# Designs tried in a protein design chat: VH-VL binders against q0atu2. Part 27

Target 1, 119 residues: q0atu2
Amino acid sequence: MLDKKARIRTSREYRNVFEKGKRLSGRFLIIYYVENALDNNRFGFITNKKIGMAVIRNRIKRQLRAIVREYQGQVKNKHDIVLVARAGIGKSSFEGMEKDYIAIMKKAGLFARNANKID

## First folded at step 1 (VH-VL)

Design i4a (framework fv_iluzanebart)
Fold by ESMFold2-Fast, scan of step 1:
Structure i4a (fold): chain C 119 residues (1-119), chain A 120 residues (1-120), chain B 107 residues (1-107)
Amino acid sequence: as target 1 above (119 residues)
Amino acid sequence: EVQLVQSGAEVKKPGESLKISCKGSGYSFSEYWIGWVRQMPGKGLEWMGIIYPGDSYTRYSPSFQGQVTISADKSISTAYLQWSSLKASDTAMYFCARHGFESTDYFDYWGQGTLVTVSS
Amino acid sequence: EIVMTQSPATLSVSPGERATLSCRASQSISSNLAWFQQKPGQAPRLLIYDASTRATGIPARFSGSGSGTEFTLTISSLQPEDFAVYYCQQYEDWPLTFGQGTKVDIK
């Protein structure tokens, strides 16, 4: 549910994050991240066939966007961040994905202070 | 065929407890969100909250936090909306609705509604 | 919370005429907007999602447009069965919010 300006949209932009960025792995997620020259953060999402059928991959992608949106206020500004779902994510609960996202972002130093749920 | 079937109309007194239900069929119940929407007589639609039945994760509208409890039992594909103590102001039609799954978070299928009347 | 404001509150339209309904968001919601029709005594029915995509089974006379904060639902040739209240809903952020509704009365 992220606005257009907050999404990584082109193959070129994804390649930039993969080539120049740092990589960090969690239980269900891998993130690639790099500083950008923009006024805002941008997020990309990748769900591979290893996860399952298209319906499952689309569910995971939608849920990850919701999680990212919920915590966007805690993310240090001026980063391009790509989330790659690992095969095991299909068996995770929504809460499990959320906890993994928070843990990875904290480990990467991308969260300002402690991450808290917005509501 | 995707279908959401809600429990029947209820007539209650203030202070009584109530639990209404929404049963999903024709789809993978655990993989879609279920939301609850209130419509007071002659008024518009108000989102109350939402649950992901796969793990019972819930989110509430600030206006309804603490007023109701949303739960689900995925083994019988049923979501619930519950009051510990009803008020006359709870008189309304209550709808459950499935949150769109694949590409968007819109409500795509709706239950028929449960009318709750609370005498004051 | 994102506030959704619909206008006008009521439209009186003759069959065959064009109806235009507006919905405004208090902040940008991109294209994350749905339109619903509710007939008396019935549950809401999804008409449009992603601001402009018609839901399955919805007649071509219904169309949606807009992005950001300003959105429009158009019924190109109003039919008697289109007597209803129409609601817009944003799904950009929680809490999910609806407009107050536009009542379409067919003369």
Scores: ipSAE 0.007, ipTM 0.553, lowest interface PAE 12.3, mean pLDDT 85

Design i4b (framework fv_iluzanebart)
Fold by ESMFold2-Fast, scan of step 1:
Structure i4b (fold): chain C 119 residues (1-119), chain A 121 residues (1-121), chain B 107 residues (1-107)
Amino acid sequence: as target 1 above (119 residues)
Amino acid sequence: EVQLVQSGAEVKKPGESLKISCKGSGYSFSEYWIGWVRQMPGKGLEWMGIIYPGDSYTRYSPSFQGQVTISADKSISTAYLQWSSLKASDTAMYFCARQSYDLGETAFDIWGQGTLVTVSS
Amino acid sequence: EIVMTQSPATLSVSPGERATLSCRASQSISSNLAWFQQKPGQAPRLLIYDASTRATGIPARFSGSGSGTEFTLTISSLQPEDFAVYYCQQYEDWPLTFGQGTKVDIK
């Protein structure tokens, strides 16, 4: 569960990340990310209808939030990050999504190189 | 079936407290926003505020800040709208409606049937 | 706040005619606009979201267009059940705001 202040909430905030941010694609995820002027990170999550039925999209969204929550201490501060689930994510395992997230965040330079799950 | 079911009509006097409910079913309640909309008799729709039940984050319209309290209990998939002291001007139909995921992804797609609140002396 | 203005206040049309309803935002809302239909004694019903995407189960005669500040809802061949009040609503930013409504009456 992410803290209230750690959530991107409005279309304007999402659009800012898409317009000004960098884009990086993984196997199941795309991230858009930009440095913010705040003292904390904020995350947004997008799961489009092309992924599947609402129950599948909601499962994916819950799992992505859990992954982000587990690793939030490894993320460089002062970033707005939007995770966009790709169509193929509905076929992935939790472990597969987690590995993809870690790989993308490391490649983006937003993560410690050998970051592990928060203990 | 995804639906929102609201509590029944209320008839109250000025100064009384009231809490009305909106119960979600058929979906993951804590993963969707619940908004409250007022419609005064013969008038249009006014957004009052919204809550994300997963973390109880709320936003109010400036016109309703301090006038009402929005809350939710995700363990029973229910959102609430509450007045500490009703006024005659609170007489209206009150609707709850859900918004998918995070704000700005989709519009209010599922609506409750409405709760009529009548406040008269 | 973003002010939503609808025109006309009332539109009188005959069954089978085309109805065109306008909605203007006081600042750009991109495509973050929805249209709702409300009949007497009923909850609002979502017709269109993202300015032009028809909601599930909504007849093809309803279409939306526009982006930025100017938006239109078109009903191509008005049916008796379409006489209602129509509202536009922005979800670009807080607070969420509705237009004042356009009443579509039978001529």
Scores: ipSAE 0.013, ipTM 0.618, lowest interface PAE 7.9, mean pLDDT 86

Design i4c (framework fv_iluzanebart)
Fold by ESMFold2-Fast, scan of step 1:
Structure i4c (fold): chain C 119 residues (1-119), chain A 121 residues (1-121), chain B 107 residues (1-107)
Amino acid sequence: as target 1 above (119 residues)
Amino acid sequence: EVQLVQSGAEVKKPGESLKISCKGSGYSFSEYWIGWVRQMPGKGLEWMGIIYPGDSYTRYSPSFQGQVTISADKSISTAYLQWSSLKASDTAMYFCARGLTEYSDSPFDYWGQGTLVTVSS
Amino acid sequence: EIVMTQSPATLSVSPGERATLSCRASQSISSNLAWFQQKPGQAPRLLIYDASTRATGIPARFSGSGSGTEFTLTISSLQPEDFAVYYCQQYEDWPLTFGQGTKVDIK
């Protein structure tokens, strides 16, 4: 799991990202992102009922958290980022979600051009 | 009605460990922040730290970082403040308080009655 | 950290008189300021939040004003039960900080 400090937890924090942040859509993911006043990044995750049953949504959330954790060292500091899973994500492979995440983050300017996994 | 009930007064010696509690009722405990405030005899109020019981995320005021441990058990709607080794300077009234809203940066409205901790040599 | 400074340290006013308490922040806190009342032997009670919004159940004689760095709590007609220490608190930035308090004595 991601460190507790790296998670967006309150409705107010989510609302701030949605209202003031920028939006980018990928194949399986939409990200909303805004610079924060903290010394770290925070991530939020949203999986709606369009994705499928609770068991599928929970699996997707776990996989997205794992992907974010693996690449956290490549993300520009001081950002609140919310990942919203699109309906088609339930049929994606882990690798497919990972590639989409990297592509979106690079396009947003939040990622180094050559992102590397954390060992 | 929202209530916070704290554990009773404690009389301890320097070097002893202590864990005091704050039990919430009348609301969704996991969805609101709990804060701990110290008030030394005849002095003002000092924030020690806050915890979100839903995931146990904790933030400490810099002066209390490493001095105390804040924790929560959402299954019994109880937050805790703990010392591994008490000092005479820990003699104070300790209050817990619930945030006015579910958001982390809000004032704290509902307060416990306080727990008096006396540490004497 | 944001330092909150209250003045005066002690205020003595006659029953029925107006009391004005000041609170200053070391940097702008927008309107993220709360006022608390603490009576002897009791827990603090929230009076005002967002600089000027009265908490539920708080009498209309209590009012708050200000923004940025200068804030005021006004009690328009002091009652005997208003004997207490009053604290301001900012929630603009972490760590949360209180002022040192103003003691209101009814003379």
Scores: ipSAE 0.005, ipTM 0.540, lowest interface PAE 14.7, mean pLDDT 85

Design i4d (framework fv_iluzanebart)
Fold by ESMFold2-Fast, scan of step 1:
Structure i4d (fold): chain C 119 residues (1-119), chain A 121 residues (1-121), chain B 107 residues (1-107)
Amino acid sequence: as target 1 above (119 residues)
Amino acid sequence: EVQLVQSGAEVKKPGESLKISCKGSGYSFSEYWIGWVRQMPGKGLEWMGIIYPGDSYTRYSPSFQGQVTISADKSISTAYLQWSSLKASDTAMYFCARSPFGDYETGMDVWGQGTLVTVSS
Amino acid sequence: EIVMTQSPATLSVSPGERATLSCRASQSISSNLAWFQQKPGQAPRLLIYDASTRATGIPARFSGSGSGTEFTLTISSLQPEDFAVYYCQQYEDWPLTFGQGTKVDIK
């Protein structure tokens, strides 16, 4: 689970990222991202009803948080980043989601070129 | 049954410490926010703060920052509201509720029955 | 903080009449607005969230509308059990804030 300070919590903060941020799409994920005025990164997670029932959406959120946590040391500082799960992610493996996350973060320029899993 | 059950009424003197509880059942406790709301006698509702039991992240209303401590023990599905030193002005009904904030944004849909705290000499 | 203002403070209506309650935010809150009902001696009960979505089990006579800064709760054909205090609450930004309440009283 991510450190408590590393999470986007309010509707206003989510809307700021959606309205002012850049957007990139992967296979299973869309990210929206914008620089913040804080001393750390913050992440938000959106899963909508097209993914599946609440149990499946909750599982996907937990897995995405785990992936983000594992790679947080690779992310450029001072960004608010929202991950939106696309339809079909419910049938993806953990490894598939992880691979998609790494690929999209590198394409966004938010990861180092040689980004790796943190200990 | 999804429910929140709060601890019983308390009668305390100024300067005493107090910890009241809110126990969730019938749902995944760690995956929902728990908020605390104060209602002074004859007054409206005041949001005090919120906790996400999964990672113990807390946010306080500025008017309650430093006056109370919110915590949770997810192993027993229980959230807590604590005072180190009570004041007469803390006399109120205290409610816990599942909160709309964050990942599960919706209205506060499940409320505890309330804990009446009376602080007098 | 976002200040929520409700009007009127007290609304006197007869059973079977329509009641309209207003809630104003000091700045835009989009549709991040909930309505609660509180009866004497009871915990608040969620009626409406996202400005217009009825919570599970809430009768169709309750409806919400509005966005931005102006919001309305409407109770059509008031029932005896509807006499209560009603609160609006924003969840747009920290801290969460409630209006001061509107008491719906029997005429």
Scores: ipSAE 0.014, ipTM 0.569, lowest interface PAE 7.8, mean pLDDT 85

Design i4e (framework fv_iluzanebart)
Fold by ESMFold2-Fast, scan of step 1:
Structure i4e (fold): chain C 119 residues (1-119), chain A 121 residues (1-121), chain B 107 residues (1-107)
Amino acid sequence: as target 1 above (119 residues)
Amino acid sequence: EVQLVQSGAEVKKPGESLKISCKGSGYSFSEYWIGWVRQMPGKGLEWMGIIYPGDSYTRYSPSFQGQVTISADKSISTAYLQWSSLKASDTAMYFCARLTYSEGDFSFDPWGQGTLVTVSS
Amino acid sequence: EIVMTQSPATLSVSPGERATLSCRASQSISSNLAWFQQKPGQAPRLLIYDASTRATGIPARFSGSGSGTEFTLTISSLQPEDFAVYYCQQYEDWPLTFGQGTKVDIK
């Protein structure tokens, strides 16, 4: 769902975000984020077995990509951001994940004050 | 009361198409996964696949990929299991079940009562 | 896929006795295991999930234990209505898989 250029794709790139980035926790999400030397933002997504079976994890990954894409224009350039789903996210609604994402991004200072859906 | 109600028994011939249903009530249908299970006569239970009705995301067990189609219509709280061309080996009881979230974990409950499909010449 | 193996295939017990059913996974499934009871002509009934948590309305005589690859279902004092086929099911990974079942029969 996200442009290929907006995705964190390699183990090295994920490692860089975890080792050098800042961390912030929400209700269902943890974000790790670091400024990059590129002209755009890149996003990574991690779901682990604590969330539940593979079909649930794949559903959550797809929902998170959709949320990130919807609010992509609100995110400050130039950052690598990794979203890690917390245990319990499998019980969350799409709206619940969306609200948590907006709240955590605003708290991190990565997001516009009045984030809204792109019409 | 949360419940799943399945369509009635079917008697078909090989090569015919068939679509059976599973209707949910007493909960927000689009927010819970529905799974389909086959039980051949005298045999055990086999997962066929699962669907999230909210966006119709489906996942099939490898042995059933391409053999059946799972779909849902969230406007009428109904999931479907469909065959384009039935075989005698499709003779079985078919169950639907809801994936319920409880105490941070997942379990399949409730279940539909089952739909018996008989395919014979 | 994760293969679930149940033993014994048939367990013969008298009413009032204890029954212990085994379920083995081909790889670790943590505690992501459920137990179901099925009587002839009926849908499966959830008994236990998360290896040891009793589902709502399930009598205390049913208990589950285990983690990783070895799991057991215990019925402490078998009642006449408990004679049925029991299935274990893993939900650690896709595809979801059931064991072949253990039939609990009257001795």
Scores: ipSAE 0.029, ipTM 0.683, lowest interface PAE 6.5, mean pLDDT 88

Design i4f (framework fv_iluzanebart)
Fold by ESMFold2-Fast, scan of step 1:
Structure i4f (fold): chain C 119 residues (1-119), chain A 122 residues (1-122), chain B 107 residues (1-107)
Amino acid sequence: as target 1 above (119 residues)
Amino acid sequence: EVQLVQSGAEVKKPGESLKISCKGSGYSFSEYWIGWVRQMPGKGLEWMGIIYPGDSYTRYSPSFQGQVTISADKSISTAYLQWSSLKASDTAMYFCARHVETYTDSGTFDYWGQGTLVTVSS
Amino acid sequence: EIVMTQSPATLSVSPGERATLSCRASQSISSNLAWFQQKPGQAPRLLIYDASTRATGIPARFSGSGSGTEFTLTISSLQPEDFAVYYCQQYEDWPLTFGQGTKVDIK
């Protein structure tokens, strides 16, 4: 689970990311992202009614938080990032969501440099 | 069938400690927030705080921060509301409710417990 | 904190009549508003969320409308079981806040 400081908490903070941020769409996810004035990254998660019932939406949100937590060390500092689940995400596997997240974050240029100098 | 079942009515004296419970069934308990709402006699509803049992993350209303403790044990699908030292002003009906997010990490309450009446008097 | 104000405090209506209840937010809450019904001795019951979406099992006579700061709950043809107190609740920002309630009484 993400640390408390790493989570976007209020509707106002979400609206700020939506209104001022950049947008990128993947297969199952849309991300909105903007630089913040803090020392850390913050993540938000939106699973609207198009995905399905609350049980499905809460399961998806939990899985997305786990994915974000696993890869948070790869994310460039000082960003507010909101993940919006698309309607089709309910049909995806955990691995499918993870793959989509990695692809979209790389495309956004939000993953930190990785040097593969050891061989 | 989603149900939230709360512990029974309590009669206490000022200064005593108390812990009341809210047990969920019929759904995946750790995947939904549980909120606590106070209703003083003849008054309206006041949100006290909320907990996500899956990671025990809590948020409190500023009015209740430091006055109560909210906790949960997901292994037995139970959330708790606790006072270290009760006051007469804590006399109220206390409801637990399952919180459902609709747009952000906040939302409303779709299923409610029956309420626990707490009476604090000498 | 966002303050929710309901009006009127008490609404007296006859069975079969329309009842319209108002809820005002001290600042914009978009459509992040829910309506609840509470009968004496009972827990609140969710009626409407996202300002206008009926909760599962709620009769069509209940409808919600509004956005921003002004919201209404309408009961198109009041039934005997509808006499209760009604609360609005915002979820735009923390802390979550409720209105003070509107009591719907038989005339």
Scores: ipSAE 0.007, ipTM 0.596, lowest interface PAE 8.8, mean pLDDT 86

Design i4g (framework fv_iluzanebart)
Fold by ESMFold2-Fast, scan of step 1:
Structure i4g (fold): chain C 119 residues (1-119), chain A 122 residues (1-122), chain B 107 residues (1-107)
Amino acid sequence: as target 1 above (119 residues)
Amino acid sequence: EVQLVQSGAEVKKPGESLKISCKGSGYSFSEYWIGWVRQMPGKGLEWMGIIYPGDSYTRYSPSFQGQVTISADKSISTAYLQWSSLKASDTAMYFCARTGDYFSEPLGFDYWGQGTLVTVSS
Amino acid sequence: EIVMTQSPATLSVSPGERATLSCRASQSISSNLAWFQQKPGQAPRLLIYDASTRATGIPARFSGSGSGTEFTLTISSLQPEDFAVYYCQQYEDWPLTFGQGTKVDIK
């Protein structure tokens, strides 16, 4: 999974992203994002009680971490990004979550625009 | 400033019902989880369950599912742990503890109540 | 469920000595581990969270390390007030689980 240096770990760090960051909503995901001073990206994952049972929330969290890891090389550096799963995500497929993540990151301007050079 | 204050000690007989409380202050009560932890005399800590007061979502340890009910009233910043019928084996110290923040990631318990001693004997 | 196993059950040390306490998880918990101190008649007190971050007000002699399945709490120079029971807790997955505790006792 993601290296510990690439993960937002503390309540204070999550609060900073939510309160000072920009917000953008997708179909299944909301992202909050802010530039950091650490020279690397950090990701946080919130699968709130509203999603459902722990088994479902843990599955979604694992799948989101896998998606983020797969696309981490395309994300603009120096950002703290928190992914918040929306209530409907429990009904989504892995492919649906992946497509939503790519779309929302592109719309936020966090993915490189020159997709032809990133294969 | 953050405090969790629990109700006082209880002495009960087997078969009796009981509801104990945990009142939070100094923070946004609805935006943190409240967990309940049992400690039997001379034993270690056992997590019983947890509630998110903002919407009353609960999760129980398999060992305590069906044995107790966890609830909360966010209007008075109070969480509850209740038994419909106590057993002698319920004799223990019961702690409430806060975890997470209003962004709801479960973390280590950072603030604890003082504990409620429950004694069940015939 | 994730089983947390602490060792030793009891550690007898003198003031000024180094104490090393171990906590093992039955499966990887990343760094989602907290350490607590409990003195007789008192509620537990958070010492370390995220495996290695000291909680507010906790003295520098307390340090945590490890990731995955093996974790250590170290007290570099034990003070008289440090004689207590210490618990680890994982928050990787439900149900949340504690270790059985290590009692740090005076020689």
Scores: ipSAE 0.015, ipTM 0.608, lowest interface PAE 7.0, mean pLDDT 87

Design i4h (framework fv_iluzanebart)
Fold by ESMFold2-Fast, scan of step 1:
Structure i4h (fold): chain C 119 residues (1-119), chain A 122 residues (1-122), chain B 107 residues (1-107)
Amino acid sequence: as target 1 above (119 residues)
Amino acid sequence: EVQLVQSGAEVKKPGESLKISCKGSGYSFSEYWIGWVRQMPGKGLEWMGIIYPGDSYTRYSPSFQGQVTISADKSISTAYLQWSSLKASDTAMYFCARQLGYDSEGIYFDLWGQGTLVTVSS
Amino acid sequence: EIVMTQSPATLSVSPGERATLSCRASQSISSNLAWFQQKPGQAPRLLIYDASTRATGIPARFSGSGSGTEFTLTISSLQPEDFAVYYCQQYEDWPLTFGQGTKVDIK
């Protein structure tokens, strides 16, 4: 769980990130990100029905929240970031998702170089 | 009924191995994190580590890395905490706990097992 | 690791009075804080999560507040069954850490 002010919560807020944001795709994740006018970062999570049944999608969302929460201190301030799970993520391990997240955040310039909190 | 049921009390000698269990029921076991917490006699609570049973991903507290092994068998909805060689300082109550949370919630623990008392003495 | 410090170590309150328990984090944890109650011989019970959200079945007399580094658990009109040790726990960063606990004694 991310702090309440660190979560993108409304459909309009998600839509704004999709419309105005930059897009970067990884192996299992796509991120959409845009600079915000707030003093903090906010995260959103999208898992679509193509990933699998509700139980799989709920697992993916919980795991992604845990990954984002763990690395939130390394993310450059003042961004709204939406993580969209790709269809193949349902077959990924937790570590696979974590590595993909780190890689795409570094490519986006949202992480400090060499940011790494994996075991 | 949603519950976590832990194995019974253990009395061991230093140097012996031990594996205790935590069985979930009434919910989709492989879809929730399970954590292990130590409470030494008369002391507070200490997180040891967590496991996601669906893919067996584990994460340990630095103080417990290499001291214990956490594992799970999702086919029987059971998580395990294991020592290869017990020490007298491992004498404690050990709790397992399930992550509470939905899509809008974080990783924190709501459902607790009853605890397993482990006594290590010569 | 994030160190959680609770105060007071022991709190004596007469039945019906308000009890206020404090929890301080060594670093900002936003609102990622839970409160637990533990009675003698029992497993901990979740009272509050996300600093201020009551868990299912928890009486309205329990309330949590705070954000960042300073947090408070308030028990209005303390009852005999509220005798217990209370722990705060952060889930901002790994390792997850608990405070040392506050023992609530009823006078």
Scores: ipSAE 0.008, ipTM 0.541, lowest interface PAE 9.2, mean pLDDT 84

